# VHH binders against Guanine nucleotide-binding protein alpha-13 subunit (gpa-13): the designs that were tried, part 31

Target 1, 348 residues: Guanine nucleotide-binding protein alpha-13 subunit (gpa-13), of Caenorhabditis briggsae (q4vt39)
Amino acid sequence: GCNSSSLNKLQVPEVRASRSNTPASQKSSDQSYSHIRLLLLGSAESGKTTVLEQVRLLYKQHFTESEYFHRRAFIYHNIFKCIKSLCRAMKMSDIGFADPINMGRSQSIIADEENHYGIFSKELAEKIKCIWADKSMQSLYARRSQFNLNDSAAYFLNNLDKINTLDYKPSDRDLIMAYVPTCGVQNVIFTASNQSFQLFDIGGQKIDRRKWATQYEGIDAIFFCLAISEYDQKMNEDMVTNRLDDALKLLETISEEPMFATTPIYLFLNEIDVFCEKLDVIPLSNYRKDFPGGDQDDALDFMENLAVAALGKRDKSLYRVYRCIAIDTQMMAELLSTVFKDIMKRKR
Key: E = the ipSAE of ESMFold2; O = the ipSAE of OpenDDE; V2 = 0.75 times the mean of E and O plus 0.25 times the DockQ between their complexes.

## First folded at step 16 (VHH; framework vhh_lunsekimig_d3)

Design k55 (from k50 with Q115H; at its last look DockQ between E and O 0.90; V2 from the best seeds 0.81)
Fold by ESMFold2, look of step 16:
Structure k55 (fold): chain B 348 residues (1-348), chain A 127 residues (1-127)
Amino acid sequence: as target 1 above (348 residues)
Amino acid sequence: EVQLVESGGGVVQPGGSLRLSCAASGFTFKWYAMYWYRQAAGIERELIASISSGGRTNYVDSVKGRFTISRDNSENTMYLQMNSLRAEDTGLYYCARAPSGTTKTAWQLSPSEYHYWGQGTLVTVSS
């Protein structure tokens, strides 16, 4: 209807994704360069974009004013999407607000189909703050893993007054916690352990991933992000495909691709925090009949084994498996340092 | 800044008990497995106990039944309760945090793979 048409008119500048280069075209023309070329892959919302942003921040990549503006716009968008999702979860769970006035505010938020890429009006900001402060909403949020939510939602909602000002400039932490959709090819060139690296993030939808094979020759290693917490989740695009199954199929496809036959794959089993907390209330056995049961460690081992099985007959020397929380900068700093050193050892 | 600080060491008679603590800061403690190592004079560090983020414990045979590893995620602290101490338990005790991202068990890791070690706490059991 009319609200849907209005939402399609909203535009936000995107970050520049690339210089119109592909990984293959850069490799073929620069034989004398010593860049180690890395391809970053994963399903939508796997955390792969967060890994790219961690590399930008940890390895001293500067952000332009245009990039800060773009990130700021998505911070507002993320705040609105988060509170709207929580309001919907409250309605679906039949949980009443502690303050009955918030029921009307929640209804207004759910009905609002705007994308909200700019500073919130005083009226809207007040609604969001009042809903977030409600004791029943806080109780619902404490169980956030049941809704596949991590700490990023509360991070922004707790800071709304600071963020909703004309002079707000995102911090490094704000940039990591913000979801920004990938558009086109993004790459970063950086130095780790006295070696130059180039990391490519190729944007795309699930259906177009099979066409990636023609675009990525000369790749020295693949980073593959897999969100293990999504064992109970459906794809946003079709709402019928299991997200974990889709991600495992993508991994299988990449592992079997002839051009990557000798290319090491670095698997990042992401969202272990959400996964482990979700196990308490959504048993893995309800979704994976092949899970033999056990404690948290058995479940984590099971997920590792699923990912390794998707690699098929790939030699053990041609992959590494890691458990991570991509939004945890301290963890990622150590993990990425280890990974880059391992890649350098392979190249010798 | 990541820090691991051991405490609770001291001098004890054979058959006595000590409780060691490892206070952790600068990282999200609950998502890391934690380990105790010990080092006797002139010997390389040896792994003696592990506790996963989910609370699963394992021990080397020489301390099994005598030592108990535990953790308190609300205090970001790991413990080692040491009972029935023997002269051969004398040494410097270190806590270690699992390397970020590892899927290896404690017994698959080498000491060189750890990102951080504490300075250790000395346990002396009089022979």
Scores: ipSAE 0.744, ipTM 0.912, lowest interface PAE 0.8, mean pLDDT 82
Fold by OpenDDE, look of step 16:
Structure k55 (fold): chain B 348 residues (1-348), chain A 127 residues (1-127)
Amino acid sequence: as target 1 above (348 residues)
Amino acid sequence: EVQLVESGGGVVQPGGSLRLSCAASGFTFKWYAMYWYRQAAGIERELIASISSGGRTNYVDSVKGRFTISRDNSENTMYLQMNSLRAEDTGLYYCARAPSGTTKTAWQLSPSEYHYWGQGTLVTVSS
């Protein structure tokens, strides 16, 4: 549950889509280049926001200063949240720090109840660096799948010196790697292959089916992000439900939705890198008893088959499946180009 | 920029051996399937070997048992060890990268679906 209370003060300016009430009159044959409307869906942390950021980056959608400011704040917050989580995990693991001095540092971080949406003090930054550099902490991090940690944690912790400056401006890579929870509905208008697209990202709102029918009328395609690396992870909300299973259920629900019966679904099996790395330490068979075993390719095939099965009785012509690393800009550039071409072909 | 550079081609006698290399740059090599194609004079380009990102290998029947495809992810390089070469193995050998995100196998892909090819290296098997 996004505790709405403290985020209230950061008035995310409602980008009021200025309904330019252009009066209905002049039928100028302006070929109203009707936007192809895309709906971006996926579970929390599936990489859907990353896909949105990649689209913005690749198709020259500039960030406003306000957007940079917001993302900057979240980067600091995420760094602190990650290190705090790691400190808590260390405390629970009974492993102990390689350097005993880090115990006191860790306790200080755990006791810190501030959200830290800005530059860290020199003292705090030093604590974070020392804890992160600890050999035992690194060993614990290698087992990060055991606790809910953002996959970008190492990236930001390794770049703390660069980030923790007064004039810090997030780089494109920082923006791609940053996890920013989507509040409400975000949309991006962009041009690809001489066609205008509008991509909608719907944040954590329980898809009220009734509201969906009216809001999502005229969707031309669905992008669905599935983090296949989440096979060993549980939902934060209940610490019982498997994240992958929940995501597959969502996919099933979307695929079976009557309003989407003829809407093409582009399924992105995301985080293949994280997935493959996890397989070496965390066998898939421990979490998926239906996995017959095999190598990395077998495991990837298995995940693909699970996802395809979740699509149910959907016609094969109405879905495409891709394997991706959403944070890989080069990969996403090629992949998205292929997808947009396919969408345009379908609209003809 | 994505680049694929083949090397190791040359003239060899029947029964001889060659080792081809494909140096890759401009993309994360580890996550892509890679392919060897060859093109003989007057013949269409033919897929001869594939290696997945996970290291799974496949071969066409004509080279099976004689050629070995391999990869070194640390060096961003793919190899083709060619043994027991025959006159019919003469041709330009091309390295290709799988399209991003594709779930298709090497044999399901058409040459037109590949975005990136090397310039090729010539292999001549002549007595």
Scores: ipSAE 0.827, ipTM 0.955, lowest interface PAE 0.5, mean pLDDT 88
ESMFold2 (binder alone), look of step 16: mean pLDDT 79; pTM 0.781

Design k56 (from k50 with S50A; at its last look DockQ between E and O 0.88; V2 from the best seeds 0.82)
Fold by OpenDDE, look of step 16:
Order: sequence, then structure tokens, then C-alpha cells
Structure k56 (fold): chain B 348 residues (1-348), chain A 127 residues (1-127)
Amino acid sequence: as target 1 above (348 residues)
Amino acid sequence: EVQLVESGGGVVQPGGSLRLSCAASGFTFKWYAMYWYRQAAGIERELIAAISSGGRTNYVDSVKGRFTISRDNSENTMYLQMNSLRAEDTGLYYCARAPSGTTKTAWQLSPSEYQYWGQGTLVTVSS
């Protein structure tokens, strides 16, 4: 749930997606949509927003100053949130800091209830750096899957000195790595392969099926992001539901939706890097009893099979499965090019 | 820019050995399957060996037991150790990278699906 309450004080101008109020009315069958319409779906933190950012980057969609400001604020917030989470995790682990001085620093951070949407004080920045550099903290971070930590935490913490400046402007990489919760519907128009596309990212709104029917009429393809690395993680909402299972259920629901019966689904098995790294420390068999065992390739194949199974009785011609690292711009450039060509081929 | 550079080719006698290298750059090598192809004179390019990102290897039957594909992710390099070379092994040897995101196996991929090839290195097996 986007706790709307704390965001209310930052009058972050609602990027009013120009609701082109094209009136819903006229049923005319021949609506030659000037754009190929794409729906981007996935669970929270599946990398769907990253895919959107990659599209924007690759197809020269410029960010407004307001967008930079907003993302900047979230980067600071996320950094603080991450370090606070790590401090809490350390406290719970009873491991203790390698440097005892960091205990006091950690307590200070835990006690800090500010949201920190801007530049950190010199003192706070130093605390964060010292805590992050602690050997015991690094060891704990290696076990980050045990506590809900953003995968980009290390990236931003390692770059804190570059970020914590008065004139900080997020780089393209920062924008890709930043987790910004999608509030509402984000829409991006771009041109690929001489075709205009419109990509819709729907934030955590419970897909009210009824509302969906009208809003998603004329979707030409679905991009579905699945973070396969989440096999050991629980949902933040209940701390019981497995994230991967929830995501697979969502995929199943989407695949079985009558309105999407003929809509191609492009499934992105995302975070293969994180997944493979986790396998060395967190055996898949501990969380998936149905995994017969094996090496990294076997595990990847297994995840692919789970995802394909979630697609159910969908015709094989109506889905494509890809393995990806959404934060890898080069990989995504090639992958998206392939996908857009395929979509274009289907529309002919 | 993605680059693949083959090396290690040469002239060897039947029964001899060669080690080919493919140096990769411009992409995250660790996450891609890599392949060796060869092309003999007047013959179409043939897949001979594959290695997954996880290090799983596969071979065409004609090279099984004689050739070994390997990779060093720290060096961004793939290798092909060729032993017991035969006259039939003569040809240009190419390194190829798997297409991004592909779930297809090496044997399911057509040559046209590959975006990145090396320039090739010549292997000549002659008496």
C-alpha cells in the first residue's frame, strides 16, 4: 500500500499523465490506434519499473526536471531506508559490529524517524559510510535475502559520496537502479523500429477486473516481469506469503483473464544474476520442495518451467519467455529490440 | 561495443593439438552462453561446442571426446581445447554469443539469430 500519508507533505507535483481524455465512448471497431499499446505488469519489485526506465533511456525519452527531483528524493529516502533496515537486521542477528563504535551509530540511525528526502548531513553521511564499511555489516549484507532489502542498496551505499552532494543529479544508471514506487498509471510513448508504442505501467492498484476491462481495451501485448530471485522472500504486507508464489499467481490470473485470451504475453524472468548468486548461499530446495536439485542451469530451467506452468493452457504462440537482468542496459537493448520486432510481426 | 576475438589457430599435423581462445568485451560475459562454430571450405557453418552461463557443456558428436570447451569469467574468455585433430577439423573457427534473453538451447538457435560473431581463426590440419 502506497502509504499516501507521508507523501502528502512533499507536494511532489503529481505528474499528471496527460490523461488524453479520449472519451471511452465510440465502439468503432476500426480504431487504428496510432500506437501499439503495451501493458507492463509484475509484482512489486519485480523490476517492471526498471524495464520502463530502460525503455525511456534507450528510446530517448527525456526526464523532466520534476521527474529528476522526484527520483532524487526517492534515492535519498531509499538509501536511508536501506541502511536503517541493515542496522535493524544487525541488531536482530546478535552478530555485532566489527567496530564497536558502529553500535552507537547504528542506534542513532534506528532512532531517526525522519524520511530524509534530501542531502544527508555530514554527520549522518559519515555514520552511514562507517556502518556500511563495517566487516560484520558486509557479512550480514551477504545474507540480505533474509530481510527485505532492496537489491540496489549496495549500489547506492557504495556511491554515497557521489550522491550526497548539493548539485546531485541522478545519472542514467542511478535512475535505472532507483526503486520508485509506481503510483497510479505511468504512460510512456516511444518509437521503436519505426513504430509508435505506448507502454502502461500500472502501479500496485488491485486490478479491479471491472475497471480493467475498460481501461485495458485494445492492449496489443503484455510485458510481465517476474523476479525469480524472490524464491526466499516474503511479502511485506503479511510477512507470510512467498513473493515468488504471489507473482506466479498473478501471472496465472493474467494469463487466464478472458480479455487477454488473445493478447501475447512477453514474460521476463528477471534478476537471474541475483538468483544465481543466492543459490550459492540459499539452496532453492529449502524453499521449493518440488525442485529436484541440480546446478545453476537446472535451477534456471526449473524457474522457467514454473513460470510456463503458471501460463496454464495459453497457446504457445501467445507467449514468449526471456531470461534477463533488467538493470543491464546492453542486455535490455538487445532483448527489447527482439521483442518489438516480434510484436510488429504479429500485427502484420 | 560487443566484440569477440578468436585466437590460437594454426597449422598442425594429424593427431596434434591446438587451443583456441575467444576474448569477449562490451557485455557482461558471465551471463551469456557462448558457442564455437566452424566452417570448412564449401560447407555451411556448423555448431561444434556450447557452454552455458553456468558452465554446462555440449558437443557435436564429431568432436566429442576430443574437444573441450571452457570459460573463464574473470578473464572474459572462452576456450576450445582441441586434441587428436583430424584433417576433417580443418576450417575457420568462430566464436558466437547467445542472443540476449534467449531460452533456446544452442541446438535450437539458427545462425541468423546470432548478432555477434568473431572474425574467426583458421585451423589447418595437414600432413
Scores: ipSAE 0.842, ipTM 0.960, lowest interface PAE 0.5, mean pLDDT 88
Fold by ESMFold2, look of step 16:
Structure k56 (fold): chain B 348 residues (1-348), chain A 127 residues (1-127)
Amino acid sequence: as target 1 above (348 residues)
Amino acid sequence: EVQLVESGGGVVQPGGSLRLSCAASGFTFKWYAMYWYRQAAGIERELIAAISSGGRTNYVDSVKGRFTISRDNSENTMYLQMNSLRAEDTGLYYCARAPSGTTKTAWQLSPSEYQYWGQGTLVTVSS
């Protein structure tokens, strides 16, 4: 699905379709909104932010300069966090760095507690590049799914020289590959298949009931992102709570909310690439005693059933389940097209 | 652009063998289930073999034991090895890719749900 461009406003595709205002177009009824209203939910690292960025990319939503600065800052932050995580993993490894000098560089990176929201100094950039180029580090990275890493890490690390310049402007692909936490509430208005949509992305995991009463009445569908690869991961906040269990509890809470009792849920089982690659070395049965064993297909079916169980007694007509890789733009283009078509069919 | 290109068809005698290939591009091949369909003259396309992203295979009864589906993710290619060919195996052979996001098996999908089909490769089994 490609869309027509907007006329002269950042996010007003309907203005281009209607060049003039007429009395017939100035209705006062809230129940006559032209937008299909979508709510995007999931934990902070579920991939829901990536789904939002795919919508922005695929439906040509432009950014302000301030929004670009925000995303750029998190690209630097992501690069640093990634290399730091890899350094910590290397410290735990059986092999060690191929070049002994990189041990000292690695210890320097691990000890650095700054968030690094800006361009790296020449010294820091050199450390990162040398560590990344180390042959032992490359061998460890080949097993990246064991660290819950996807392809985005190499993407940025391989392009550090381009990214680490004062005039760097993130490309569309850079925006997809970066993790950027949602701050507050974002409101994206776009057109797909001649239908206007409004997507609400709410930061964090908390459902704020006061916001529902004032902003989110009449939600037509929920997008819920669940990262199935997190079956072996602990919450950063307490390092005890299993991330998958927490995400499933959130889904259960959403499914049980009275205001959403008849609202269809579009469930995105995300990070199937990391999940499937991880299975060979981190058995699912070590974390899910109810998994009877089997191959990759059995594990994927089990995760789907687990997520559907969290929906409780919700009628089958009120949910859809999809498997996805949110950073895969071709997959997401096809999947989102299918989802928007299903939503429009349901509304008719 | 997503493309599926079949090759390897030809004319063969009954009891003979043939190997079909489906070259895929424009998507991340390893994460999709892939399918072979065949279409004889005057008949609708029929699913004959499926291979999941994890390598699990399934076949329709009429080809089970004679045909072997396989994949090479490093070459973005799916194969169909056809042995002990019969006249009834004559037809156009198409490859198909699972729809993005689907949780349906090949047997639960209808041909109208697929977005991409190849041109087909002709297999003729005659004496």
Scores: ipSAE 0.755, ipTM 0.920, lowest interface PAE 0.7, mean pLDDT 83
ESMFold2 (binder alone), look of step 16: mean pLDDT 81; pTM 0.800
ESMFold2, look of step 21: ipSAE 0.749; ipTM 0.915
ESMFold2 (binder alone), look of step 21: mean pLDDT 81; pTM 0.798
OpenDDE, look of step 21: ipSAE 0.838; ipTM 0.960

Design k57 (from k50 with T102V; at its last look DockQ between E and O 0.74; V2 from the best seeds 0.75)
Fold by ESMFold2, look of step 16:
Structure k57 (fold): chain B 348 residues (1-348), chain A 127 residues (1-127)
Amino acid sequence: as target 1 above (348 residues)
Amino acid sequence: EVQLVESGGGVVQPGGSLRLSCAASGFTFKWYAMYWYRQAAGIERELIASISSGGRTNYVDSVKGRFTISRDNSENTMYLQMNSLRAEDTGLYYCARAPSGVTKTAWQLSPSEYQYWGQGTLVTVSS
């Protein structure tokens, strides 16, 4: 299905019209105004899908029943993947479970290769609950940034009984906290400050240079998500390629693309919470020999400088760099408001 | 809703000390730089001290060595310890929060563009 792990090829939408060419005659109120058109890019698990969900939440986009059903399936999947990842981390760290029975439960979870897109059986739900409640597991989870995990795992695991019911309907926060891979092209039309925007989120699409050149003529700005916490992470597909390096190369490729030569790039340095929390245990200098050392502020500045360097010779007027935690709705509300106002200033 | 509430102001003699507090709510305090500003009668607010999310501090020269900014992320509170107070230190003291997402290389906002300010706490230094 969705090949989000193939990061060397940019997934791009097929775009038929620019904002200036959009017909409006048949539905004058919906089609008589221009859209500012935004392209959302980034590596897998960069947080770009979370940014899309924040836009939908904050700008009053409704979710259909089919969308809630789709998101619900991924919530179960995410819960299972999270507990499985924690079980693997427990095994690798040689930490023993406080309750020895949980060792067998943990091995069962690790060996389970199902994707779990639906309600858990009573047996599986009980295993998950018992493993999660284990005092050793809770101690491991307190160090979660060392495993590149954020607060979303506990959010779902603490609510498993409510979630594992036939009538469960995800809340807005459930949708923000869940990871859902992007398959195909998603787009959202919304209004911010009396201006209509269209945000394209791509995934699974193959890059076709001919279609790219003819269909991308109307992109007004690019949102690029980069998860800076991934400086110590390897790509699943080869277990050799550093994820941060791959994401920086993608950014360089986008910045050098002739179609986007005058297109502003709004760069979101995501997962600053995970990044900052793991610096003491996983030194940045072990993975970036060019980091001269220093405190948390020096490390954040260094990551910002890396991202700017990946933009190459791009004019400073054609990019903005922001630090964010995409799952933090208050932060994202303020940040996105600022970003949309800046985009509107450029268009005036 | 984002709120910043200052406290700890009062009347002190020259050479005295005060400790100001800024209690924060409605956002994840630890990820934001925080600022103390001072406003004397009839003039624009001036920045006097800043503290980054990581704890790095900066001061304007007129308070350097006399004032200490600090934060307690577990209590969502920023502090300003004010020693060796002078009559010139009299004014309303405001806390402010940095905008979301702003970086060193990105657009820098002036203090007048900050979205969240406290209501101020009055410090009067008089004999």
Scores: ipSAE 0.694, ipTM 0.878, lowest interface PAE 0.9, mean pLDDT 81
Fold by OpenDDE, look of step 16:
Structure k57 (fold): chain B 348 residues (1-348), chain A 127 residues (1-127)
Amino acid sequence: as target 1 above (348 residues)
Amino acid sequence: EVQLVESGGGVVQPGGSLRLSCAASGFTFKWYAMYWYRQAAGIERELIASISSGGRTNYVDSVKGRFTISRDNSENTMYLQMNSLRAEDTGLYYCARAPSGVTKTAWQLSPSEYQYWGQGTLVTVSS
């Protein structure tokens, strides 16, 4: 549950989609280039927001100053949240810091209850840098799958000096790497291959099936992001449910939804990089007893098969499966180009 | 920009050996399957070897036991060790990269589905 309470003060201006009430009158034969409507779905932290950001980047959707400000604030918040999480994890691990001085620093961070949506003090920045540079902390980070940590934590912590400036403006890469929880429905209109597209990202809302029927009428395709690296992770809400299993269940639910019976699903098996790296330290067989074993390719094939199985009885013509790294802009450019071409072919 | 540059081709006698290299740039090499194709005169381009991102290798029957495909991710380079070369191995050898996100095996892909090819390196096996 997005505890809406403390985020209340950052009035994210509801980008009221200005319903341009263009009056119904003039039947100008303007071939209303009807937008191809795309629905972006996936579990929390599946990379769906990253896909949205990639679309915005690749198809020249400029961020407003307000959007930059908002994302900047979240970057600071996420950095602090990540380091605090790491400090807590260290405390629980009984490993201890390589430098004993970092114990006091860590305690200070854990005790800090501020959200930190802005530039860190010099003192705080130094604490963060020293803790992050600690050899024991780095060892703990290598096992980060054991505690809920954002995959971009290392990226931002490694770039703290660049970020922690008065005139900091998020780079394109920072925007791609930043995790910003989607509140409500985000909508992006863009042009690809001379066709107008509208992409909807639905944040955290429990898919109220009834409300969905009206809101999602006329969806031409579904993008579904599945982070396959989450095979060893638990949901934050209950710390019991496996994140991958939850995501697969969601995929199954979407695939079986009558309103989507003829809607093509483009499945993005995301975070193959993280997945492959984890396999060396965290065997898949420890979490998936149904995995027969094998090498990296076998594991990837296995994950793909799980995802395909979740699609159930869906016709093979109504889904495509891709392996991807959503944060790889070059890869996503090529992949999205292929997907958009396929969608356009289906509409003809 | 994605680039693939083949090297190591040349003239060799039957029974000889060559090692081809494909230097890759402009993409994260580690995450892509790579392929060797060859094209003999008057013949369509043929897939001869593949290596997955995980290092799984496959070969066409005509080169099995003689050719070895390998990769060095640290150098962004793929190799083809060719031993016991035959006259029929003569041709232009091309490096290709898998399309992004494609889960199809190399043998299921048509040449037209590949977005990126090298310029090729000539291998001539002659007495």
Scores: ipSAE 0.812, ipTM 0.946, lowest interface PAE 0.6, mean pLDDT 87
ESMFold2 (binder alone), look of step 16: mean pLDDT 78; pTM 0.778

Design k58 (from k50 with S53T; at its last look DockQ between E and O 0.49; V2 from the best seeds 0.73)
Fold by OpenDDE, look of step 21:
Structure k58 (fold): chain B 348 residues (1-348), chain A 127 residues (1-127)
Amino acid sequence: as target 1 above (348 residues)
Amino acid sequence: EVQLVESGGGVVQPGGSLRLSCAASGFTFKWYAMYWYRQAAGIERELIASISTGGRTNYVDSVKGRFTISRDNSENTMYLQMNSLRAEDTGLYYCARAPSGTTKTAWQLSPSEYQYWGQGTLVTVSS
């Protein structure tokens, strides 16, 4: 009698966004501090979630214990997903590991079908460390754009010893670097410059135009994140569509949406650091034939021009373009301060 | 905290040379354009040189061919090599950092848009 060990389906707790059903009814005359409503948009890996986390960090939005727990779980999951992806990429590249012992370790990780939302075993952690430390693996990682690996992978893999502890609590930096898929609509209420803001992050839901019309009513400004580093990357869904092109198309769609005709767009050209580093090894001209050539500054100007072109016929007064590194907290603090001041000025 | 500290100023004869330094801290230096301003007595502060993140340099006409702006990202330091100094070059020299996220060129930025300035270093060109 083979005792079918009930694999406890760890139900990924649906982060039920507590719909504070504040009942609409009570017209209490309270001075409705009218929140300025902000919509955060961008492709899945554009850094929009990082911007949200920066807002939370900078304006002292405390994470609940539950939120920490979830973030922690996702960090572990992401580490494992990243190393597994790297192992698969190595296998596909036929380059091989510098240390042949890592081949067996890699195979073990690839064969592991667990999601790993918790602390890694000592054995698994050692495998991950050894694989990551391999010189060939590091060379492969330098070409990570070829297999759409998250840019934060190195950060977490380099900090595995700190993370893989029983008492691990994500640091602010860990939270900024962690990619957590947004399920549904997340909102953050915060105060900046004595004004209340409400920032909405609409998760990976395909902008179904019909569903969005009701949700986007009363938006005062749009934050649009564009990862300019993705000029050489393809969408995971079809492995054909260029990520940058898709993001630009989305920007165009948003800019042309009638409901946003008078809504200011703040465009964040994100991942300048990754972009500039990538230019040294992956020429922009290989992917953008319309790039006339030039140095780093020319390339940045070119990307800015592409983004501005995607805004189409939008009045120049209704958009602002910024170059940013979303993971740089100091930069984002200054930039967001500037943006919020501009928004408040427009509402006056 | 963001800090910019100028050094290298002094007294020099006409035709002489000085090298100014601006040591930066409290931010990721390599991702910001940097600028040199100067202010002569009774005159408004003026932009004299700029260097982009990519190392592109620009100069006002009065210093072209004489001054060279450069940066060392490993040392978080910007430099201004000043050659063939003239009496008209006398003034306080200031280091400035570009505003975060700005897409404006150095010449499109007003002094009021800068958040961070150094304290300045005095350059005196006298016979």
Scores: ipSAE 0.842, ipTM 0.960, lowest interface PAE 0.5, mean pLDDT 88
Fold by ESMFold2, look of step 21:
Structure k58 (fold): chain B 348 residues (1-348), chain A 127 residues (1-127)
Amino acid sequence: as target 1 above (348 residues)
Amino acid sequence: EVQLVESGGGVVQPGGSLRLSCAASGFTFKWYAMYWYRQAAGIERELIASISTGGRTNYVDSVKGRFTISRDNSENTMYLQMNSLRAEDTGLYYCARAPSGTTKTAWQLSPSEYQYWGQGTLVTVSS
């Protein structure tokens, strides 16, 4: 049986930043234990957010003290990334700080290329607090919808003194807020079969998809979600582009990306329930002239072959294909268990 | 909790008939292919029949024309109607559910890939 009690505590909506999709971390630099790093990709409406929610539900984020240390590390990192992004936004907008001394502090923050996975020094914490308190910065932040920043940035920055202590242990609210994108990337850290994983969920628009391929390195595997039921639907952005065709083109682009040449792709053919029920009313052949006809099994095979064709010349050892219904918790529990074990086997 | 419970086995004369049932719970039955296996003494489990989510059926040659697999999604139950039974049909009959996410056909799966098996129901065809 499925028990959703952890979901009630972690009821934090995922928010995609569509304007500034900046990764939260380029790579981990403080490793007391190894994370397997996973990149979750797919078009809008592919069901990838539901996959992330299933991971949160099924792998309850029950962590050791070492794992809590790592979650705390990402909170510090996110705070630093957010204040750095705000400082860059001030500079790009040519906005002067109300207190001129904060210009020097801001320049120092922008120049700092450290990831800051630990407690801030007294000096750095003071810089962050002073910059955040500046009236010009507060005015810029009040217009944050223009910069794809949400309320979680203010939440952590307003609580910096409490967070920047040696005995800080993230509350449930801290953990939930930390997983809401402040700079366009959300990730979850969890344990499956005694192995720590980090799953990155990023937002994306049609024009931003090239950035996904070039912004990430050090990824151990890609989860790609493809909603096969969308063969009859158009993109909301332009109402011209077929959603399935767009998703297949994205998959092709990712499969051909040199950075991912040896990265295994775990392909989730999602919404098989909607697809099969839709076939009764909306024939696949009306939208896919290359479909030779047949029953439901033939249609599912066709969609699987179509997705594999989009992978191009990618070696068969570097991808796996699965059918799923992302909202079906029992199915996803079994499927994800299989997937994580396969990933761990590849890492040995 | 996923459960598969077979029933309907028994002792039957050669040429007789039996109808086996597999009651399923703990998952969305409609969206899984379902399979019947049998195991005779000293032999590994053998796939004998499959039914897809769309109702497509397949059989091993030795039972074609004698056995019929079916499913009732409203009752979460799969059936095997066995007619013209022979002594070599004697064995323990198991139902199995396709592994979540699989793209393999029934005949490409090995018994080790299944997470769930029923307890089996014994069919004895005696002269």
Scores: ipSAE 0.790, ipTM 0.914, lowest interface PAE 0.7, mean pLDDT 80
ESMFold2, look of step 16: ipSAE 0.753; ipTM 0.919
ESMFold2 (binder alone), look of step 16: mean pLDDT 80; pTM 0.789
OpenDDE, look of step 16: ipSAE 0.839; ipTM 0.960
ESMFold2 (binder alone), look of step 21: mean pLDDT 81; pTM 0.796

